# Designs tried in a protein design chat: VH-VL binders against Pseudouridylate synthase PUS7L (pus7l). Part 13

Target 1, 228 residues: Pseudouridylate synthase PUS7L (pus7l), of Danio rerio (Zebrafish) (Brachydanio rerio) (q1l8i0r370to597)
Amino acid sequence: GFVNYYGPQRFGSGSCVQADQVGLALLKENMEASVKLFFTPEDDDDLQNKAKRHFLHTGNAKESLVLMPAYKARERLMLRALHRYGSGQEGCTRGWLSLPHSMRVFYLHSYCSRVWNQAAKYRLQKLGFKPVQGDLVWAEPVKGLKDATEELSAPQIHVVTSDEEKNEVFSLDQVILPMPGNSVKYPENLLGQWYQDRLAQDGLESCRFRVTPLKLNVPGCYRPLLAK
Key: E = the ipSAE of ESMFold2; O = the ipSAE of OpenDDE; V2 = 0.75 times the mean of E and O plus 0.25 times the DockQ between their complexes.

## First folded at step 9 (VH-VL; framework fv_socazolimab)

Design g24
Fold by ESMFold2-Fast, scan of step 9:
Formats: sequence, structure tokens, C-alpha cells
Structure g24 (fold): chain C 228 residues (1-228), chain A 121 residues (1-121), chain B 109 residues (1-109)
Amino acid sequence: as target 1 above (228 residues)
Amino acid sequence: EVQLVESGAEVKKPGSSVKVSCKASGGTFSDYAISWVRQAPGQGLEWMGIIIPIYGTAYYAQKFQGRVTITADESTSTAYMELSSLRSEDTAVYYCARGSDYWSDYYFDYWGQGTTVTVSS
Amino acid sequence: QSALTQPASVSGSLGQSVTISCTGTSSDVGGYNYVSWYQQHPGKAPNLMIYDVSNRPGVSNRFSGSKSGNTASLTISGLQAEDEADYYCSSYTSSDTLVFGGGTKLTVL
């Protein structure tokens, strides 16, 4: 198996070069910062990047909208809202609300997926290539509940014990790592502490993983460390 | 190439539950959102909800809140829609549908063949 | 129940054009550029004809979409017999849901 990293599409490849930073700003409910990051230009001087630079330099949404290509639908909707309601907190919130839920939540997941990729690197570098005490694995399903929808969508997590590590009960391809969120369990070893420290580094030590003004909620999820 | 194959027809009594499956093939299953849309006989299309498997997150139309649960099993590349407390007005063809982008929660290029669910005594 | 208003039926002559309207509110069609159109033949699943108001997913350029205020429109030019079908619009809403129109039966005369 190889490491099951989240791919570049989760970080805004082809759409936004600062998608993970947009997500971080949204988690901090800094709507103005998130919109400025949303308009981060690429190192190109085509019309879309010229429009983004114009907005960042002037704050003039109307003029930037005139420059923005017709096919850049997200950017045009954001600029229309900013022109109508201003570029302050309320205007930026309305700008985000003009985008579909999937596009808004993408930015939060871009941040959380970046943290997951860093966690996977840390896990292998510091805890090696075998399951260790405190690692998370999927629990065996309850045999009496053959058609339990909740069990399938939210299976129980099992924490690897010292005895299970000694007896080599699990293999590395059974180890799962949490993507940060408000409804996940972190490993009970050095990796769990790493997640705490990593989130604290970004000012998220008390983060709810919920952006109420934008109707966004990130419960988190579990992803296998290794791809098959 | 993406294909969505749904489970077979069901006949249910009022008050029971039904669980319809949608097996996806082609492309990476977990990367794409899957929606459920139903159509009662002689009526129009009605959106029920959506799941984004890679994040385990599901969202539902208000009308179905508390009665519908959409889940996904990445190991079998299968999405499920379970509807509880069935009523005669739940008689419909149930479709699973997917867009071409993982962001696409509002248009669908790919549709399952439909599963007929009949609720009657 | 469908929240978007479509005419129950429209008709057009072979080779001519027809337009189907889809009227909502500022909380759906008027508020967003996320309108889609679907064609459905009897006994078949819907087929996507238009997304994002006017984009085509590889279908004939005889199908075109537009929007003005709270009303989206699907125009079919050069009508052919196989265009006879039910047509549904849909839109994203301010509640982060999807809503469909009631559907329009197109008859090609």
C-alpha cells in the first residue's frame, strides 16, 4: 500500500490557490480575510487574474466584475454581492451565501484535508510502519444489526491496546486517521497530541468546526492511512 | 465511465421502512456526491437529499428530515437511501444521481435506472 | 411538491422553436445562477440538458437556456419528433436544497 493522501483537487488546484487558507479564515469567522484569500491570483496575467488583482488593489467590486470572465461563475457571484452590499463583514457573508453549499464547504474541507495529509506524514515518520497502542481502527460491526444504517455511516472506532500491539493483531492498512471536525475521536498516542498542537498553531484550539452565518458544519471523518 | 445501478423493486406496508441501494462504478466513488430524487406516479421530480462519501456528510430536504437517512459504504462503492414510517404517498420511483464534479450538488449527469417502491396494504 | 412554476403543456411545430418557462422567487431562480433543465422520455430516467442556466453537457446546440429575474427559460430550436418529452427545471435554494418545477409536456405537432 501507499499513503492515501487527499489529492490536489481538495486544495483548490484549478480553482483557488489558497483554498486551505480560505477555509482557515472561514473557521475563524473572518469573512473579510476569507474573501481576500478567495481572490488570490495565480502567477498569470490573463483576464481572471487581472480582475482578481484589480479587486485586491482597489476594493472596487464593480470594476473587477467588468473584467471577470463570464465562465468564472463563483467569482462573478461573489463580486456582485460585494458590489451590492459592500466588502465588510455583512457583504462578504452575503457573497459566500450566493455560492452553493458544496462550494462553501469545499474550503473548510480543503483546510481539514491539508491537516490530514500532514498527520499521515507525522504518523509514519514518528510512529513507524506498524500499528501502535493508541492508533484508531474500525471496530467490528455488531453482528445482531445486519441492516443498521447508522452503523454503516458511523461505525464505532476501536483504539489499539498495548496487548493488541504486542500480539500484532492489526496491520497498518487497518489504521485510520481523523480529518479534523467536531465529531471525531483523535488517536490516544503522540499523533493525537500532534493534532492538538497543529490546530493550536492555527488558533483553532477551541474551534467548533461550524460556521453558523454560512450554515456550514464539519463533523469530520476517518480515512485509511494506506490506499489498497 | 460512470454507471449507477440500483436495487430491485420493493413492496412495503404502511409504517415500515425501505432501504434502496445504488452501486457506483467508474471513477473514484468517495470523491463524488450522490443525490436521491423520487418521482411519484404521474408527478414531477422531488429532491430528497445528498451524501458526500469522502466526508461522510449528508444533507436532506426539510420535508424528509427525520424520515430519510442517506449513507455510503466506500468498501462496496454503494450509497443507500433509507426511508422510514412509510405512507401511501411514498409510492414512487427512487433515483440515485451524481454530477460530474464532486462540488455538483445541484445538477446530475448520471442517473440510476430507478427503483420502484410501492406502499400499500 | 414542486416549488417552481412551469406551464403544464407547450406545443410547437416540426422545425420551429418553443420556449418553456420556469418561474421561482428571489430565494431560488432569482437568487442564483444554478438552474438546470432535464428531459424525460416515458419509462426513462431524466437526462441533463442544461446546467448553470445556459451550459450544455454535450447536448445539441438546439437547446439553449437563459434567465431574467425570477424566470429561467429553456428554448428548443429546430424542433424534431424526438424532442417530444417531459421537461423539468430545477434550482438551488437559499436553504441549501434543490427544488424542481412541476414539469412541462412538450408536444411536437
Scores: ipSAE 0.042, ipTM 0.599, lowest interface PAE 7.3, mean pLDDT 85

Design g25 (from g0 with heavy chain D100E W102F S103G)
Fold by ESMFold2-Fast, scan of step 9:
Structure g25 (fold): chain C 228 residues (1-228), chain A 120 residues (1-120), chain B 109 residues (1-109)
Amino acid sequence: as target 1 above (228 residues)
Amino acid sequence: EVQLVESGAEVKKPGSSVKVSCKASGGTFSDYAISWVRQAPGQGLEWMGIIIPIYGTAYYAQKFQGRVTITADESTSTAYMELSSLRSEDTAVYYCARGEYFGDYYFDYWGQGTTVTVSS
Amino acid sequence: QSALTQPASVSGSLGQSVTISCTGTSSDVGGYNYVSWYQQHPGKAPNLMIYDVSNRPGVSNRFSGSKSGNTASLTISGLQAEDEADYYCSSYTSSDTLVFGGGTKLTVL
């Protein structure tokens, strides 16, 4: 296998698009910073960049909306809300609320996916190419009654033990890594400490992964380390 | 290539529940949103709800509030739609449909549809 | 009654153009540029024809979308027999939900 990295579609089109930084600002509930990052220009000669640059330099949403191409619907929605409600914290919050829930979640996901990609690199560089004690794998599902209709229990997380590492019970393609959130378990080894340190570096050591003003909750998820 | 494969046809009694599955192949399951849309015989399309699997966040149409639950299992790349307290009016073809997260409320890939018949 | 209003049927002759309207409110069609159009042939799943009001996902240039105020429109030019189908609009809403129009049956005469 090869590493199952989240692809470029989760991080914007180029080095000037800062989707992961937008997500970080949203997790910190800094709505003004998130909107400025949202309007980061991609290329000097792109038609939309004239409007983005104008907004960043002047803060004038109305004038920037006039300059924004009609096909940039998401940027136009944000500018319309900023014109109506102002460009401060409240106006920026309303700007985000004018966008679909899926787009708001996209920016949070972009940040969490970047952390996941870095975790995967760290895991392989520091813990090597076989499962080690403290790694996470999917546990065998157990059947149970959830209601009057029978349901198979969802897969649970199992932490690889020292004996399981020694006896080579698992293969690396069974190892899963958490995407940060409020309902995930982190590995019980060096990688778990790395996640804690990485989030702390961004000021998220006490983050609840919940952006209440935007009606967003980020429980997190698990992704296999390797793909076929 | 992306393909959505739904579970087989079901015949249910009034008052029971049905759980329809939608298995995604191709692409990364967690990178997409999955909606459920139904169509009663000879009627139009009716949106039921959407799930964003990576966050477990789901939104439902008002008509189905309290009766529908949409879930996802990332380990099997499968989305589920469970509809409870079935009535004859719930007889329909149920589709799953894929959307992108990035501000997209449109569906580029659809499942083949699952026929659910509710009769006594 | 559906949330978005479409004519129940429209008809056109081979080679002509037809336009299907989709009318909502400022809380859906008028408030956002997230209108899509789907074509459905009998017994088949819907197929995406237009997204984000006017974008084509690789379908024929004979299909075009537009929006004015609270009304979105799908225009099909150079009508062909295979265009005969049901057409549905959909829109994002301010409640973070999606709604469909009632559907329009297109007959090609």
Scores: ipSAE 0.007, ipTM 0.499, lowest interface PAE 10.3, mean pLDDT 84

Design g5 (from g0 with light chain N33D; at its last look DockQ between E and O 0.37; V2 from the best seeds 0.00; counts 0 for: pae E 5.9 > 2)
Fold by OpenDDE, look of step 10:
Structure g5 (fold): chain C 228 residues (1-228), chain A 120 residues (1-120), chain B 109 residues (1-109)
Amino acid sequence: as target 1 above (228 residues)
Amino acid sequence: EVQLVESGAEVKKPGSSVKVSCKASGGTFSDYAISWVRQAPGQGLEWMGIIIPIYGTAYYAQKFQGRVTITADESTSTAYMELSSLRSEDTAVYYCARGDYWSDYYFDYWGQGTTVTVSS
Amino acid sequence: QSALTQPASVSGSLGQSVTISCTGTSSDVGGYDYVSWYQQHPGKAPNLMIYDVSNRPGVSNRFSGSKSGNTASLTISGLQAEDEADYYCSSYTSSDTLVFGGGTKLTVL
């Protein structure tokens, strides 16, 4: 199998908006930084990028809005909000709130997806190509309970034991990794520690993955390490 | 060609639950958001909720919060809407609709609709 | 959430123009440029006609959208028989939800 990375569209490409960085700034509730990042210009000399550059250089939302093409709806909404409410912490918060919830949460997910990708890389590099103790796998549905209203009970997560490692009970394609969030379990091995360290490196050691002012919550999720 | 194919018609008793499926084809499922919209007979459209399959994130209209569950299976490119505690007022055609990942507030493709009838 | 306000019905003759209004509040239509319009023929799923107030996703240029204040408008020029349908507006809301209008039945005379 191949590593089940999140695609680049989830966190942006080098010359485009660094969505993951925006997400990080939002998680830190640094709204001003997040807005600046939102307006990261590309190398192109088109009107939208000129408008972005103008905003970054001058902080003048009104003038930037005039420059911003009409088809850049999100950017224009942001600039309008900034013009109305200012470019401080509160104004920037209002700017974000002018965008759909899905757009706001996207940036948080972008950051988390980036971390996941890095985690996947680390997992394979450091822990090898077999399930090891502490890895997470989906717990097999207990076959016997006929009557259980198939309440799509969230698949239970199982932590691979030393015995299971030794006996090779699981395969690598069964290994799942958490996307960071407030409702996920982390591996109980070096990878788990890596997650902690990685988040701490970004100043998120105590992060609850909630941005209350923006009504954002990231519970996290699990993704198979390998794609089928 | 992008297609959303929904599950067949359902007849349910009051108090029961219904689960409607929506299978997407012709595109990358993970690049889109799936909303559910219902329409009672002779009535207008009503937005129920949305899911972003790739992250499993769903949010709902307040009216349905606590009673509706939207899920997605990326492996099968299928979204699900489960509505519990059914009432006669829940009799409607239920549509799944696709929105762009970046623009999930409008829907460019729709399922054919699933008729759910709640009757005693 | 209360539906956006649309006229129940509008009518126009072949070749004429009609406008359908969609009135909301500052928390939806007036607050955001996320207004879309859908056409629905009887027994069919809705079709997207306009998004972001005025953008057309490959639909006829006879359909145009605009917004002023808390009211969005769909204008259909050069009415054709096939335009007879129900039309719904929608908008993003400050509650991070979507809301539809009540719908407008367009009759082509």
Scores: ipSAE 0.416, ipTM 0.783, lowest interface PAE 1.9, mean pLDDT 91
Fold by ESMFold2-Fast, scan of step 9:
Structure g5 (fold): chain C 228 residues (1-228), chain A 120 residues (1-120), chain B 109 residues (1-109)
Amino acid sequence: as target 1 above (228 residues)
Amino acid sequence: EVQLVESGAEVKKPGSSVKVSCKASGGTFSDYAISWVRQAPGQGLEWMGIIIPIYGTAYYAQKFQGRVTITADESTSTAYMELSSLRSEDTAVYYCARGDYWSDYYFDYWGQGTTVTVSS
Amino acid sequence: QSALTQPASVSGSLGQSVTISCTGTSSDVGGYDYVSWYQQHPGKAPNLMIYDVSNRPGVSNRFSGSKSGNTASLTISGLQAEDEADYYCSSYTSSDTLVFGGGTKLTVL
């Protein structure tokens, strides 16, 4: 309804959500698994699917490249790298490096955006439609101390206190939720615990949200719970 | 329809800094990659850097690393390019250009350009 | 300054065909299929003509792109007076940056 969800375009085509699965494999630095997920056939009879099935069945990048349609530029570049450097960890890493940096980031963002959407559902289902203690909001400059905060280079996060909840200082549209990353603060309530449990469920409890072989770093960000 | 509107012309002294803005309208700002490209009088195009706001990612051509900062404010749909330690050689038209977050290496919409003149 | 090599100028008569080359190295044009071409009229911002070596963003099919080794080419057939402009190639690089060619001035005779 009113929730500021990341749209389906962030997760790849259809209900298969392949992009977030690729992103998870990349966060785990399992390059071979990520490439196999990248070549998962679609649920249609597009010519690319014959090439994708051939690659998954045989591991033969050269033969799969011959079958891959000319208009599938990213798939073709991945296969060229796999043919040149092999289909193991090194070749898969070089395959990813043949894609632009922003395209590589898309897959990590797809995973993190999936987690954010699930966090938003959890927040509303378990903590309701009002700000509660432990929620995050953007910090405001203190009135009359403008000069002291002039040098503040980035927005700061404020954690809602019990007094602020009781006195209804904030509205739900001021609540922000973190997208997972290495430089975000999690809520200090049940939602924060949910993030920890959700990442642990995927084996990411110690994840640094950095994939150095692919020059990827995911600091995370904050997104308002409600759109205006 | 997508439109990029850049801030007005600037005249700056050597050693100062300039901050050029690029306000996007139409489409969805968070789907954009915003690049900055300059063109000195009578010269060719020179890529400076790019920001993909949705990913929090900004990266720069080696020549401009340490002098250029590209930022974005999603609440106002505005990207900024700040260039410091200005020299006369920085006199140019500065363009912002929009790509998709998915295809950040080519640009289908361009701003009108902002002339920056550096002179004493 | 240019990172990719283009001829400074090229000319052709109305109705003829011209080809503009863009030569790089294996770390840019030769290593990737991420070559684009832009048209720039005097006093105007560039306009995208070709992306991904050969794809058109809705421009006339008189414009076509190709690549062989380290050299990408833009071919303009059936030359019109309005085609007279500067043309720039661009490529992604192994440093995750972009480089432009020096530009080619097309004169339609």
Scores: ipSAE 0.460, ipTM 0.771, lowest interface PAE 2.8, mean pLDDT 87
Fold by ESMFold2, look of step 10:
Structure g5 (fold): chain C 228 residues (1-228), chain A 120 residues (1-120), chain B 109 residues (1-109)
Amino acid sequence: as target 1 above (228 residues)
Amino acid sequence: EVQLVESGAEVKKPGSSVKVSCKASGGTFSDYAISWVRQAPGQGLEWMGIIIPIYGTAYYAQKFQGRVTITADESTSTAYMELSSLRSEDTAVYYCARGDYWSDYYFDYWGQGTTVTVSS
Amino acid sequence: QSALTQPASVSGSLGQSVTISCTGTSSDVGGYDYVSWYQQHPGKAPNLMIYDVSNRPGVSNRFSGSKSGNTASLTISGLQAEDEADYYCSSYTSSDTLVFGGGTKLTVL
């Protein structure tokens, strides 16, 4: 199996695109910074990048909208909102709200996916190529009473014990790592401490993983370390 | 490569509930938004709601608020739609549909449809 | 929450062009560039033809989309027999929901 890294589509289409940094700015509710990062130009001299540079240089959303190609729907919608509501903190917040929910969550997911990739790399470098105590695996679902409730059990998270490590109960392809969020369990080993330190490095030590002004909640999820 | 396979047809009585499943294959389930759209016989398309499984967030059309519950199970790559307090006008084909990269405004893959018949 | 307005039916002869309208409000079609069009043949699931007002997901360039104000349009050029189907528009709304139009039956004469 190969390491199950999140790929380029999660981080944007261009070499200079900083989707994960937009996500970080949103998690910190720095709306002006998030919009400036959203408009980060590539080194190309095409029309979309000239429009982005014009906005960053002048702050004039209407003039930038005139320059922005029609196919850049997200950028045009943001610029229309900034023209209408201004480009300060409130205007940038309204600009994000003018985008569909899926586009708003993309950037938060991009940041969390970056952290997941770094966690996967760190885990292999520090904890090796076998399951260890404190790793997470899927447990067998806790069966609900099918006759009485009609409910299907959801899988539960199991933390690998010292005995299970010693007896090699699990294989590496069963190990899962959390994508950061407010509703995930972190590994109970050195990787768990790494997650805490990594988020603190970005100033997220007290982050609730909610962006209330944008109606966003980030519960997190789990992803297998190895691809199948 | 992407496929959405829905559960089989159901016949229900008024006042009961139905739960339709939608199993996704191909690609990464955490990258999908799963929408539910129904179509009564001889009628148009009606959007019911959507879930973005990785964030566990479901949104519903106002008409269905309070009667519909949309959930997802990432470990099985399956979304579910449960409609309660069924009435005869809920007789329809129920589609699940995918928006790639969490898109909640267009759907490029559709399930085959699940016929739900509500009769007394 | 209001449905988008489409004509109930349109018709055209082989080789001609036809345009189907989709009218909403500033809270949906007018406020967003997230209009899509779907083709549905009898007994089949819908098929995406246009997204983001004018983008084609690998379909014939005989299908084109546009928008002006609160009205989006689907134009089908060089009509073929296979184009006979129902057509639905959809739009994202300011309530973070999606709405469909009532549908337009296209008859190819």
Scores: ipSAE 0.056, ipTM 0.619, lowest interface PAE 5.9, mean pLDDT 86
ESMFold2 (binder alone), look of step 10: mean pLDDT 90; pTM 0.923

## First folded at step 10 (VH-VL; framework fv_socazolimab)

Design k1 (from b27 with heavy chain F55Y; at its last look DockQ between E and O 0.45; V2 from the best seeds 0.00; counts 0 for: pae O 3.0 > 2)
Fold by ESMFold2, look of step 10:
Structure k1 (fold): chain C 228 residues (1-228), chain A 120 residues (1-120), chain B 109 residues (1-109)
Amino acid sequence: as target 1 above (228 residues)
Amino acid sequence: EVQLVESGAEVKKPGSSVKVSCKASGGTFSDYAISWVRQAPGQGLEWMGWIIPIYGTAYYAQKFQGRVTITADESTSTAYMELSSLRSEDTAVYYCARGDYWSDYYFDYWGQGTTVTVSS
Amino acid sequence: QSALTQPASVSGSLGQSVTISCTGTSSDVGGYDYVSWYQQHPGKAPNLMIYDVSNRPGVSNRFSGSKSGNTASLTISGLQAEDEADYYCSSYTSSDTLVFGGGTKLTVL
């Protein structure tokens, strides 16, 4: 199959949108930067983009709200919070809380998805096209649990061993890579070190992948390296 | 046009589990939130939780936390809802539904509904 | 977070206008512009009529939505026989939940 990259929609649907950078600012709890990035205008002269430019130029939430079209509910609620509570960390935090949980989560997933894409590229360039020691694969689920437990059977992560690499026990289509989060395992090879270094590059070396002021927890997940 | 087709009716005993499927066809699936909403006989609608299929991360209403698991399989364009420790009050029609891109708060596409009956 | 209050029933004659109310709190209807309305005919899935308080998703302009304070309203003008159904409002809440009203049975006389 082909590499299972996340597509452009996960990073924003406009030519100027930087959804992953909004996500990064949120993960760093820099609410002021996140709001400025949220209001990044498109290269367009319509009213919503004029309102966004006015906000970025003046910092005046009230005037920007007057300019913002009525149907832009998210943007208007953000601006109302900024006007009421100020444009500092508290006001920006309250602005984010006025948006639905799914929208707040979108930005965090956008950042994590970009890291995943970069990890997939790095993995193939540096570790090749066969599973290697330290790669992750799904373990076999435990048989016989369906009627004996009230809990759903959860698959486990298996780390490819040196013997399993040598004996070619797995194929590349079984390799999974983590989307960063607080409940994932990272590969036990060069890719694992790459994840650590990549997150540190953005100042996330101690990141808990939790934005408590916004009621956000990012456990992460696993995505197959290859699509079928 | 997007269509959401759910699995057939289920009759279950108290204490068991049920897994309802929701297969998307005729459109885009993978990057839209899929929500589950139920409706007991003669009652209103009750939101259960949602997932974005491509990420596999699910979010649940507090009432159902610990009893419900929502999953998705991108390769088959199918979402699943499994409800465990079934009680008589879980008798309901279970709908899958979706809205626009990354939206979990309004739904313009609905499955036909799956009747789950919990009886002894 | 909190249930939304709708009248149990409303009626109107062909060609009249009716309004269905949906009352919440400052933590849902009053605090957000994420109010939706659904029409449900017997034995069928709900159908989205209004989202974000007043937006129509390709639905007849006979259906309009508004809100004032903690109360959202669905107004149906020029009532037709096909409008007879159950109507539900929904709202996003400050607890990151989605809540529905109890439903309103519309009878067209």
Scores: ipSAE 0.455, ipTM 0.736, lowest interface PAE 2.5, mean pLDDT 86
Fold by OpenDDE, look of step 10:
Structure k1 (fold): chain C 228 residues (1-228), chain A 120 residues (1-120), chain B 109 residues (1-109)
Amino acid sequence: as target 1 above (228 residues)
Amino acid sequence: EVQLVESGAEVKKPGSSVKVSCKASGGTFSDYAISWVRQAPGQGLEWMGWIIPIYGTAYYAQKFQGRVTITADESTSTAYMELSSLRSEDTAVYYCARGDYWSDYYFDYWGQGTTVTVSS
Amino acid sequence: QSALTQPASVSGSLGQSVTISCTGTSSDVGGYDYVSWYQQHPGKAPNLMIYDVSNRPGVSNRFSGSKSGNTASLTISGLQAEDEADYYCSSYTSSDTLVFGGGTKLTVL
């Protein structure tokens, strides 16, 4: 199987906005930094990038709005808000609030997805190509309870035991990794420690993955390490 | 080329449920949102909801909340729409459509449609 | 969720121009530039014609989109027989949902 990475479009890698960095700034509730990052220009000399550069250089939201193409809906909404409310912490907060909720949460997910990708890489590099103790897998549905109202109970997470590792009970295809959030379990091995360290590196060691001023919440999720 | 292939026509009784599938091919399934849009005979398009497969997050039109469930299986690049408590008014062609959830919120690819007939 | 308001029908002669309006509220068309237009021929799935108010995804330059206030407009210039179809506008809403207009039947005379 292939590693089940989140696609690069989530992060804006290359010439696009670094969505993951925006997400990080938001998680830190650094609204001014997040807005600046939001307007990170690409290398191109098109009108949108000129507008972005103008904003970053001058801080003039009004002038930047005039330059911003009509098809750049998010940027225009942001600039309108900044023009109205200012470009300080509060103004930037209102700028974000002017965008739909789904657009705001996208950036948080972008950051979390980035961390997941890095986790996947680390998992394979450091812990190998077999399930190891502490890995997370989906708990097998107990075959016998036919009658229980299939309440789609959220699949239970099982932590691979030492015995299960030794007996090779699971395959790597069954290993799942958490996307960071406030409602996920982390592996109980080196990978778990890695998650902690990685988040700490970004200053998120105590992060609850909630941005209250923006009404954002990231519970996290689980994703298979490998794609079939 | 991106293609969305939907399941076959369904005939259902009132009060029952229907589950329509939409299989995507030729692109990255997880990078986009899959919407469900229905169209009653001679009527306009009606957005039902959509799902972002990569995160499993679904949004629904208020009209269908509690009665529709949209799911996705990334492993098979298939989205599902289940509509319960079917009524005659639910008779329609049901379309799945791919959309850019994060940027543009438009549908660039559509399924062929699934006819669902609800009759006593 | 209230549908966006479109005229039920419009007509134009071959070679002429027609405009279809789509009127929303400040929570949809008025608040966002996420307006799309779709063309639907009988018995077919809709086709995307315009997105983000004015962008054309490889469609004919005869189709153009604009917006003023709470009203988006689709203009079709140089009408051709194949343009006869139903046209639907769509918009993002503040509730993280999408909404369609009621549709407009275009007849080419």
Scores: ipSAE 0.307, ipTM 0.732, lowest interface PAE 3.0, mean pLDDT 89
ESMFold2 (binder alone), look of step 10: mean pLDDT 89; pTM 0.896

